VH-VL binders against PDZ domain-containing protein 8 (Pdzd8). Designs and how they scored, part 13

Target 1, 198 residues: PDZ domain-containing protein 8 (Pdzd8), of Drosophila melanogaster (Fruit fly) (q9vyr9r83to280)
Amino acid sequence: HQESLRRASALVSLNFVMQFLFHEFKNSNRVRKWFYRKLSIELDELISKTTTGKLLDKLTIKELELGDQFPDVKSLSVHNVELDKDEQRIENLDLLLDINYVGNFTTSIDADMVLGKKGSITLRVKQLSGMARLQFTRKPYTHWSISFLGDPELILDIESKYQGRQMQSNITNLISNQIRKAVRRKHTLPNYKLRYKP
Below, E stands for the ipSAE of ESMFold2; O stands for the ipSAE of OpenDDE; V2 stands for 0.75 times the mean of E and O plus 0.25 times the DockQ between their complexes.

## First folded at step 1 (VH-VL)

Design r12 (framework fv_rosmantuzumab; at its last look DockQ between E and O 0.03; V2 from the best seeds 0.00; counts 0 for: pae E 12.8 > 2, placed apart)
Fold by ESMFold2-Fast, scan of step 1:
Structure r12 (fold): chain C 198 residues (1-198), chain A 121 residues (1-121), chain B 111 residues (1-111)
Amino acid sequence: as target 1 above (198 residues)
Amino acid sequence: QVQLVQSGAEVKKPGASVKVSCKASGGTFSDYAIHWVRQAPGQGLEWIGYIIPIFGTAGYNQKFKNRVTMTRDTSTSTAYMELSRLRSEDTAVYYCARDSGYEYYYGMDVWGQGTTLTVSS
Amino acid sequence: DIQMTQSPSSLSASVGDRVTITCKASQSVDYSGDSYMNWYQQKPGKAPKLLIYAASSLQSGVPSRFSGSGSGTDFTLTISPVQAEDFATYYCQQSYSTPYTFGAGTKLELK
């Protein structure tokens, strides 16, 4: 089928371009600073907004590695498009994406705890895959969200230390569980998180 | 505090359609999902579906798929559930409820007062 | 679909008693350490009221005499001590996956 072949070619081209841009820019200071900033905001929210944060004095990002690959888009479909009739611009956009990420994004975080105790966590995202819905709207002001349709496949590699000693799997399982629940609470339908800016 | 106020009772003939409204007051309409649940006389609760008002995204119980449509009007903070091709088994009280699963809540914590639908020949 | 089996269908209790209602899911409703199980109270002619979420977390404004426990497939709602205003029907509900499903209900008669 002619149209099916053209669509398949378009996805290959999109993935090729995204991988090229990722490999070209992943080591740039601008891109690395952007990820550092986003992660720092999330860590600040953890300290200020959670019970666990009351045990923490300071979190410091020691390592940030963007990994080996950009996410592959296995399929992309436009579920809905709504235009502003007066201005002819996109007012609502709804995309379905089949995402497969196997890229080893890695971050290492040092934690200064109350009473002078020290901890550290190294988190590596080995795989993140699933069907996701990307939604955009301008009313009442511009915002967007991305949520998986069901729980994604999420494979994490976590190492944690407390006072310089490697922690056993019980602690790494607790950290893994907290991350998985955060994805379910904020990024899995019917749950979502509003983003106001890229 | 958030309140949900529903439209009044409806009496319909088999084969007709009904559209029930659920108006939110207080809080931000866009911060939660609206679920619809029904209860037939003397029976238990049955989940129909949900809508995310900010985006218009809806999900439906397959039992009602093709007969139910959920929509919203963000300017009036109102969600709607339309059920078509009515049959006597659709006689029930229809509730809307808020699910604040975004953030830390997992349950339907605020409910409308209910809309009674009677389907009879 | 996840089926919810609730028991008993009815009980009679006196004020001051301890009452236990059980709910069984046809498959695990646990995800990453949390149980996606809720309990509701419904009085005649009124909408349901959320009592317990995440199997054991008490909803704001709900008296501490209500408690929830369990994980996986087996869950329990306990009311102790029972008060006169607890005359109502109680429902369990899983929020693990759509479609959300409810137990058939347990009617508590104060006697």
Scores: ipSAE 0.459, ipTM 0.791, lowest interface PAE 2.9, mean pLDDT 85
Fold by ESMFold2, look of step 2:
Structure r12 (fold): chain C 198 residues (1-198), chain A 121 residues (1-121), chain B 111 residues (1-111)
Amino acid sequence: as target 1 above (198 residues)
Amino acid sequence: QVQLVQSGAEVKKPGASVKVSCKASGGTFSDYAIHWVRQAPGQGLEWIGYIIPIFGTAGYNQKFKNRVTMTRDTSTSTAYMELSRLRSEDTAVYYCARDSGYEYYYGMDVWGQGTTLTVSS
Amino acid sequence: DIQMTQSPSSLSASVGDRVTITCKASQSVDYSGDSYMNWYQQKPGKAPKLLIYAASSLQSGVPSRFSGSGSGTDFTLTISPVQAEDFATYYCQQSYSTPYTFGAGTKLELK
């Protein structure tokens, strides 16, 4: 019982610190440009590497808002630690985090499609929850990564338009499912994980 | 659609230096590792090193450590490799390649066209 | 340094054949369920082209007649059926630790 209360107190402290840092830096030009670049890379890959992308000439990010809160960490534990016995430093550190995000990350993207057609998507992340692995490693080079251990709970609010008219719910659901598949493919399978530098 | 375009062929004498450029277009430059790989005539591929443009951090194959320098200019989306104290054994085609290490890919998925370096007296 | 031993060094095949190329690393290139092993195709006068990443994942735009398998230290590239455009040199490459290293190559020639 007492150990459980101490862990909860440490997590509350961590969450407050992270929330404070998030609010101090979320509107900084450097942080927003970092997220803009990451989203731009994903959009470029959509155009170049998918069949759906062949219908698109250009995607433009019109709005990018990081939302109103940092993900809440419900639990944190060390899953794996590997040391370099010769250099006396960590070669690998795996952390397991149970996260719950309800911060309403929002982006709006305009699409120039083939034959001169126009579309737009506004996406809001209402919830992203699941058990994640946060890895710090020196192989193949020093970096960190985050991935889900299984399909996360992902709740999206999507508004889409074609030629200025709001699209039908079935078409919006198809777009939502493509986003879910991209998240699962890139963030939940061992062979398709993102790597980030410190 | 990211593309890597390298500078043109070079002919150098032993003892000289060469600087090869690799310009990225069609996306952001700073978020990818850029590797340099060479191939001597009739031989296989040899990794020289990498640079991570967003951090400016480079890592070199120890074989080349005191002779190679990798730099970048993020404003022009260009990576550079300079090889000094050239020898005839440095005659090769030099490639730059994008590593998806900041992405979900584990390979060098975009390659430059190659820059031929000839070192002869 | 991790040495990559690729075999055979050359191989003759006819269009329609099934071809298998092997690659052995001097130590495991696996970490946390990921194999840091890639396969490239290179035609004369051209840059290498990525075929397979993470041992078995097919790169976008690569025909499904190419497949990769293996883990740890032992990996294979399979081409079935071989097509006329597949006559080229193939390289394995580990991205587990620096210096990144390539196999010596396997030249696939028309029988």
Scores: ipSAE 0.000, ipTM 0.480, lowest interface PAE 12.8, mean pLDDT 80
Fold by OpenDDE, look of step 2:
Structure r12 (fold): chain C 198 residues (1-198), chain A 121 residues (1-121), chain B 111 residues (1-111)
Amino acid sequence: as target 1 above (198 residues)
Amino acid sequence: QVQLVQSGAEVKKPGASVKVSCKASGGTFSDYAIHWVRQAPGQGLEWIGYIIPIFGTAGYNQKFKNRVTMTRDTSTSTAYMELSRLRSEDTAVYYCARDSGYEYYYGMDVWGQGTTLTVSS
Amino acid sequence: DIQMTQSPSSLSASVGDRVTITCKASQSVDYSGDSYMNWYQQKPGKAPKLLIYAASSLQSGVPSRFSGSGSGTDFTLTISPVQAEDFATYYCQQSYSTPYTFGAGTKLELK
């Protein structure tokens, strides 16, 4: 077992490193703040850009648990490499990843709704898996991004309340559907686009 | 595929009320907002309001705020628009139309066939 | 409310022509890199049909001869080349804020 690990592929080694780093830093203020901001932006867009959002005045993140596992990288390959004019630096790097996430990312959100109504949602990501493009680029500015190549497999555990009462399954399904649509339209190629500077 | 079927033509007198139905089939009803748009003879399109079926919450054009009521029956996948205190200028074809419910900039992609309302003495 | 000024009100063209219809909003309909502008086609006695959404995205099933462009307050619908079935009335519509508002329409007629 230990000897077998010593002969592990580079990919396996990468996964171990990423898992180690994840557990080491997931609860750091920097990492949590980053996730908080990203999620907050998504929620703001939900309010401003969706029909259902018309019923919402404010969404507040009450709890954020980043889970207990980093996504597993099942495969990794170089799809595209572009160098600058002088061939001194990488201008663009596209990596293709097959990822499988089962880390149980969880967030609880309170919703202030119109007419003084209140709602709450607890969202747990049970599984997120699919092929993705990890991009490192200097255009139009230096940044990285990750986007799925197609609709990823997404399994969610959602609990929702409206005015203190459990929402019916159709409402829960709507929430699930909205999340799925968000992933499809915002984080899946070719729909993905850079909307803000990280 | 998703289809919206509206109720038949109506003839009303001024001061009366009308209730138009819009039944959805071929897809989920609760996931989509339903818009109502009318078109007077030879005129353009006018947005009346919308309803979000899953919540039963409606938003109205203020022009109609005191005369229009939008409701829905999720069990029959049917949206309703009631317009009261009818006037001659309410004579128009009334359409229901689906919004994707996620991002409203995707427009109204499915329309009913329209319901003709004639208001005359 | 956002007013939509559509021009021209009518236009004559022949099959094969390039047609351009413009729509101007009284205020910007952009948010977060997207333009909340849609284009519809309507034929007599029929309900409107969505052609373009988000200013430039082609609705599924719509021929590629239809295209939309623009941002902010100025938008354009282009039909090229015009086909016989394209003679109809076209409307722009903003979905940025309620009440949603439409342009007055452009009737495309056969020359």
Scores: ipSAE 0.016, ipTM 0.602, lowest interface PAE 6.9, mean pLDDT 87
ESMFold2 (binder alone), look of step 2: mean pLDDT 90; pTM 0.939

Design r13 (framework fv_rosmantuzumab; at its last look DockQ between E and O 0.07; V2 from the best seeds 0.00; counts 0 for: pae E 16.7 > 2, placed apart)
Fold by ESMFold2, look of step 2:
Structure r13 (fold): chain C 198 residues (1-198), chain A 122 residues (1-122), chain B 111 residues (1-111)
Amino acid sequence: as target 1 above (198 residues)
Amino acid sequence: QVQLVQSGAEVKKPGASVKVSCKASGGTFSDYAIHWVRQAPGQGLEWIGYIIPIFGTAGYNQKFKNRVTMTRDTSTSTAYMELSRLRSEDTAVYYCARESYDSSGYEYFDYWGQGTTLTVSS
Amino acid sequence: DIQMTQSPSSLSASVGDRVTITCKASQSVDYSGDSYMNWYQQKPGKAPKLLIYAASSLQSGVPSRFSGSGSGTDFTLTISPVQAEDFATYYCQQSYSTPYTFGAGTKLELK
């Protein structure tokens, strides 16, 4: 169990380094542009790939703030590793992370809808917690992905408007549920299909 | 509406190379893999590889390694497959196909080019 | 590589029949609750057309008389009732790992 205490100490050090790097670079224009680009890509996919996206003419990111904390990693372990013996390379590497995020990532998005209608949503992520799987794989091509095992704990603060008027709380709850479904669709097993290049 | 239009039929001698094009229209090109599949006369389908245009990265069926190269030109929304050191066994129809996603993120090939016939003969 | 064994290689049917085509993978093509198995229809001189993805999900615009089932290594495509436009060759395809592989095909012919 001395090894267990040393692993806990190493994890505290890792989290400290990650928090330090996050605070050092979170307001850099390059980091903010990277997140802006990623969110813009997801919004473009929404417009082009979903039936609800066909009701949207244009989505504009009005606010993007990365928040004040990096996710805290409470545990990290190797779940699976597979080797390609012929090339002596890792074919698949699965990591399990127990994460807790309370960093208040915030974005505000204006929607121009068909028939000249207007909507907006301001979303703040107050908490995102759960066991996540980080996978590096060469199947079907070289990429990486991250997904939650089961539904993560997701606490959102949402303000939404339609035609300039604040929407009722029951409508805000419907929007929250759609966001939770989108997270499950892309980031929660068994339904995840979010992949990134290493 | 996404459409894939391929280059015309080719006749080549053994040992030559061929470069087949696949032009995409009616959608975004950069973020979706373009795959190549061939079908010899009277035979089934054989996957050759893919390219992801935004990164220019490709993955190949090892059967074709060192003979196939996949590239793209993002300014013209065109993917290319080049097969070298051609053999008579490479006579086939070559298809390009684009990955799409369902609402759950599952990937599938629902947009296919019309096919390019390659004949390799002496 | 994952080998796909498809059977039968051909079959004859009348309009109105129920037909079943099977596909066996040499190893599981399941991951995280998804089965990476797709089914295509191909008519002579045409590119393949996607029918079923993720083992059982019906592609948009495909008639509901097509259905897919199975998991792990064993998969089926069912056509019921067969219509005149369904006489074609059918292929299964795994998309679990590269190289992606197809079954040898099943030719559905009119009796």
Scores: ipSAE 0.000, ipTM 0.443, lowest interface PAE 16.7, mean pLDDT 78
Fold by OpenDDE, look of step 2:
Structure r13 (fold): chain C 198 residues (1-198), chain A 122 residues (1-122), chain B 111 residues (1-111)
Amino acid sequence: as target 1 above (198 residues)
Amino acid sequence: QVQLVQSGAEVKKPGASVKVSCKASGGTFSDYAIHWVRQAPGQGLEWIGYIIPIFGTAGYNQKFKNRVTMTRDTSTSTAYMELSRLRSEDTAVYYCARESYDSSGYEYFDYWGQGTTLTVSS
Amino acid sequence: DIQMTQSPSSLSASVGDRVTITCKASQSVDYSGDSYMNWYQQKPGKAPKLLIYAASSLQSGVPSRFSGSGSGTDFTLTISPVQAEDFATYYCQQSYSTPYTFGAGTKLELK
């Protein structure tokens, strides 16, 4: 086994490094806060821009578990490289990745709904996989982003309660659709748009 | 094929109430918001409100908030719109419409009822 | 509320013509790269029929002679070439925020 690992490709080596780093830093305050803020923004947008969201006054993240493992990179290639005018620095770098996530990201959310009603949602990402573009750019400012090239495979485990009652499967499907809609609308090319500084 | 079938024409006097039904078939009912839109004779379209069948909660145009009530019966896949304290200006064709709810993320009315004519006259 | 200004209110055309209808929103109806603008066709005595959604996406079953364009506040519906069955009233509608609002309509008549 060890001998086989010594002959591992650069891609395999990258995956090991990323897995190591993920486990070392996933519980750090910096990383957790970043995820918290990002998720909060997504939830706020969900409330404001969907019909179902109009029934919600506030969404509160109660629990956040970043999961068991980092996404696996199945393939990696350079799609585009642009240098600055002096050709000394990279101005833009586009990488294409085939990723597979099965790390069980989990979040629990309380929902304050209109007319004083309350709901709760527990969301677990069982699988997220597809081709994605990882972009490093200096325009309009230095940042990175990741977006899927098409509809990714997304498998969710959702538990939800409304007014203290377990929601039926159709409600779960509704929530699932909202998440998929958000992914397609905000995180899938060509629909992806920079909305905030990462 | 999804179809919305509305109740028949109504004739009411000012001050009365009317309750229009919209029965959905050919698809899931609870997962899609049902909207109501009316059209006065020779006029444009006016949005009245919506109901989310799965939750049973509604949102209304403020113009109608004190006079309109939207309900649903999930067992019969039927949405209802009740308009009270009717006025002559409420004379219109009332439509129910399904708001598309798919993975595309876009929101539009893809299926409409045939309309219900309400005449309010003394 | 978002006001929708549709123009013209009426338009005469012949079969085979190119027709353009415009709709202006009082504020942007764009979000996250999408435009929340829809177009409907309505014939006398019938309910509206969806033609275009998300500003430029053609609804399934709608002929390709219908097309939509625009973003932000300015949108256009184009019919080319106009067919006999296309003479009707057309409405734009924003689904960006409630209350949903429609344009006043454009009646396309045979010249």
Scores: ipSAE 0.022, ipTM 0.609, lowest interface PAE 6.8, mean pLDDT 87
Fold by ESMFold2-Fast, scan of step 1:
Structure r13 (fold): chain C 198 residues (1-198), chain A 122 residues (1-122), chain B 111 residues (1-111)
Amino acid sequence: as target 1 above (198 residues)
Amino acid sequence: QVQLVQSGAEVKKPGASVKVSCKASGGTFSDYAIHWVRQAPGQGLEWIGYIIPIFGTAGYNQKFKNRVTMTRDTSTSTAYMELSRLRSEDTAVYYCARESYDSSGYEYFDYWGQGTTLTVSS
Amino acid sequence: DIQMTQSPSSLSASVGDRVTITCKASQSVDYSGDSYMNWYQQKPGKAPKLLIYAASSLQSGVPSRFSGSGSGTDFTLTISPVQAEDFATYYCQQSYSTPYTFGAGTKLELK
């Protein structure tokens, strides 16, 4: 029936609009600063998990590029909607999205290692796909959160250097596996955006 | 040739602490994660945690409730596991194991230490 | 945590037999085309020895009479034909997520 064709057209239009907005805003200072802040928090959390070694692995973000594409939404469904007592505004909204990201998000991180040695890691996200839950809520304050319902498919391109020379694949594989394990364990990605606060 | 050599048997009283060592030779110590696994008499294998020597980063099985600490000394290629506030239930053989990778990055424990026997009794 | 159920707890066999050991995970251990399931052999007084990784990949130096299969939650280790040196305890292990967990073990005994 025509309803299927209308849904397909709406999804194409949504993806076109999102790509347009992404290209307009990906180089804005506010958007780039937000990603820097979120990445810095994740790196600080990683360092803080080292307990009694008295090791200070200083990690510095040297490059952050948001890439060339916004995630493509393959399907979108409304799982739950809750309105306020006057039915005039949304209190809670749950969306399920089937996403496919092929955008080359890239970050370069410098690491200060034991004995004054220097290393660097360049991470590029080639592909990220899976079913995500996007939730809006006003409690405890207005915010959005995102989580994956299952393990996302993740393809990474990693380059690592030690003292200016490319590291052996065993160290690169160690780093890659720690990232993949972190992704498998994470069920939520708190995403508190300033634009959604009063 | 890779070899993991562990420290000798320990006998401790309840409430004491023990520190077990695992010395690596034959490979690049800092390139691989070192895991710790224990086995109580007549029982199966139980994973305790790991350390990544290059970063000093450690992760633990929460069952041990802040009783376990993993460290390393890169100058001697040695990993350490310290277990505190010992109970009789901690009586076990403790193994260290190296986490290696295939060409696709899949990880597995290819080399194991010989084991350290810990007996906790009054 | 992912719970591993291994069966049988013990089995008796003769040299030349085909034996099968099974392992079931409480949730899928598949990620990005790989099954994060490994098999180990342990002889009395010795450390475990890796036999199979990624459910079906034979570790270097392990005889081809050992094979692994399965995906998702259900996995099997097959030994065929059984040799005298194979009488030992076998463990499955998931490496999908921490804490890593092992099956309770299967003791293979001579008839």
Scores: ipSAE 0.006, ipTM 0.550, lowest interface PAE 9.7, mean pLDDT 80
ESMFold2 (binder alone), look of step 2: mean pLDDT 91; pTM 0.937

Design v01 (framework fv_vorsetuzumab)
Fold by ESMFold2-Fast, scan of step 1:
Structure v01 (fold): chain C 198 residues (1-198), chain A 119 residues (1-119), chain B 111 residues (1-111)
Amino acid sequence: as target 1 above (198 residues)
Amino acid sequence: QVQLVQSGAEVKKPGASVKVSCKASGYTFTDYAMNWVRQAPGQGLKWMGWINTDTGNPTYADAFKGRVTMTRDTSISTAYMELSRLRSDDTAVYYCARDEFLYGDFDYWGQGTTVTVSS
Amino acid sequence: DIVMTQSPDSLAVSLGERATINCRASQSVLYSGKNYMHWYQQKPGQPPKLLIYWASTRESGVPDRFSGSGSGTDFTLTISSLQAEDVAVYYCQQYYSTPYTFGQGTKVEIK
């Protein structure tokens, strides 16, 4: 219980610090540009690999806001860690995090569609909760990834327009369902991997 | 009753420009895109482009890009197609045709405007 | 560009007999269970008239002797019992991607 109180205190401190850093840096050009590029990769994959992507020729991010809060980490465990025998540094790290996000991440996307039509979508993430896995590996290239274990709780607000007119709720529900399917079938949006070669 | 009424026949000299109109009635003009299709004498149909009647944004076929301009006036429910630097092989009947996103079919056509380009 | 090729270029059929027109797309026009290809009828001096959309759905007011079939790249328009008023040029069109393209047309005449 003393030990569990100490760990609970550390987690509270971590969340406080992360929230502070988030508010300090969420409007930084470098941070926003990084998320912008990573989101673009996920949108390109959505277009090329899904049935609904065949309706879309090109997606362009027009706005990206990181929202009001950083994810709250409810628990953190080290699933695996491996050290470099030569330099005594981390080679592999595998963390499990129970997260709860209520921060209103928002992105506005313009869509060039099949048949020469134009659309736009504004997506806001009201809540995202679940168990996430954060992995870091140096071999063969230094990379890290984040993914969800199982089906996260995801609550979205979607506004969509077609040819400048507000789309009906039936159409926005189709878009919402496709996003939920994408989240369930692969790593979660915003999905990211940092990878570089020597 | 849906109706598309086009402007009258035109005779132009090479190098001139022509502007054809298409007046819509019987439906909400801005709910449908307007396409332009031409047909040279004794030949088939060739798509020129379309305009989003709500936003005014056009899309042109590459064969006409740089010479064609599509516009619309929502206050009188009229679409326009202007073709510049006319050549003798631009002699054709020019049609407007509406389409709906969901179906993408050209369900109603104008009566056609004959444009003759001769010296 | 998607190229639409019709066959034959012209067809002479006796009154009451079957007329068959073929259309081939250079690539598939099938998306989400629908074929984005349409058939039009054009009589001399008149604009084209939509006959069939999504390869097989008959437009309102079109007689039931007209039918469309096929999927993907190969399509057929059939007139089961040719009437005098059916003398026209028939065009297939793809609406899958811009530029939208038409077949060269098939002229149907009475034998």
Scores: ipSAE 0.000, ipTM 0.436, lowest interface PAE 15.7, mean pLDDT 79

Design v02 (framework fv_vorsetuzumab)
Fold by ESMFold2-Fast, scan of step 1:
Structure v02 (fold): chain C 198 residues (1-198), chain A 120 residues (1-120), chain B 111 residues (1-111)
Amino acid sequence: as target 1 above (198 residues)
Amino acid sequence: QVQLVQSGAEVKKPGASVKVSCKASGYTFTDYAMNWVRQAPGQGLKWMGWINTDTGNPTYADAFKGRVTMTRDTSISTAYMELSRLRSDDTAVYYCAREGDYLWSEFDYWGQGTTVTVSS
Amino acid sequence: DIVMTQSPDSLAVSLGERATINCRASQSVLYSGKNYMHWYQQKPGQPPKLLIYWASTRESGVPDRFSGSGSGTDFTLTISSLQAEDVAVYYCQQYYSTPYTFGQGTKVEIK
């Protein structure tokens, strides 16, 4: 029983600390640049799979907002831990996290298209929840990885416009489905490290 | 699109050194480790070592320690493998191979190979 | 060092028939629910190509006739209906610990 009380208290403390770090760093240039770079990579991959050979002249990220909350950890368990020969350093660490994100991450993208046509898409992540595995290893090089053990629940809010006019829901549904398909296919998220300079 | 392009074939005499290059494109070079694998004629694959492209720290297989040196140049996204004191049994095709993220931890992209022939 | 042993060394199969290749590790390559062993395909004059990772996950673009199974120390690669383009040498590899080691290879050819 003491252990279950201790664990519940630890989760509350972890979530408080993570929310604090998020609020401190969400507006930092380093953090925003990292998300901008990762978003550009993900967007390029998504576009290559959804456009079916369509030609775009230019793609511009107009807005990037990290939202108002960091993911909440509903449960945390240590699946595996491995120490080095001296039992001083962690060589491998596997954590299982039940994650619930309701933070409204938002990005707005402008597309210059063939024949001078213009489009725009605003994507907001309303909810992302699921069981995630967070892994740390020093072999073959030191890194962190995150993946979902199954398909996460992903709720998106998408606005799309063509020549200043709101696109029909079938187009936003197509975009939404392609994003869900990409998340399912990868089952991994980019490594992310927060830096705090005292 | 990811691509690894290796330097051309080399012919060396016993006792010489050879330096093979592997130029990466289509991804952030320092996000992925680079491995080196060789294959003697008609034989299987043998791992030689890897290099952390971000830090520059290499790890070598015991069979090649003391003779192999792995380096990289981040300004041109290129990895290098130098093998010294060449013997006739070093005749092989040498491959560079990108190592994926921890959860994918496979050699997902390979260079085309560099043939190194050691003969008198 | 972990030794990877394949069987058979060579296999001749008729077009459209099933080909089965086995790979045995000298110790378990299971780590945190994942088997750190991969399968590669190598055609003459070409570099190896990743076929299956984590013992059973098919790489993007690999036909569904290729499948991997097994856990711990005993693994199998199956080609359900052999096609002409599948003639190649197949290698298993462990990624559990350094030095990374490969099996000796299994040559698949048409009967």
Scores: ipSAE 0.000, ipTM 0.403, lowest interface PAE 24.1, mean pLDDT 79

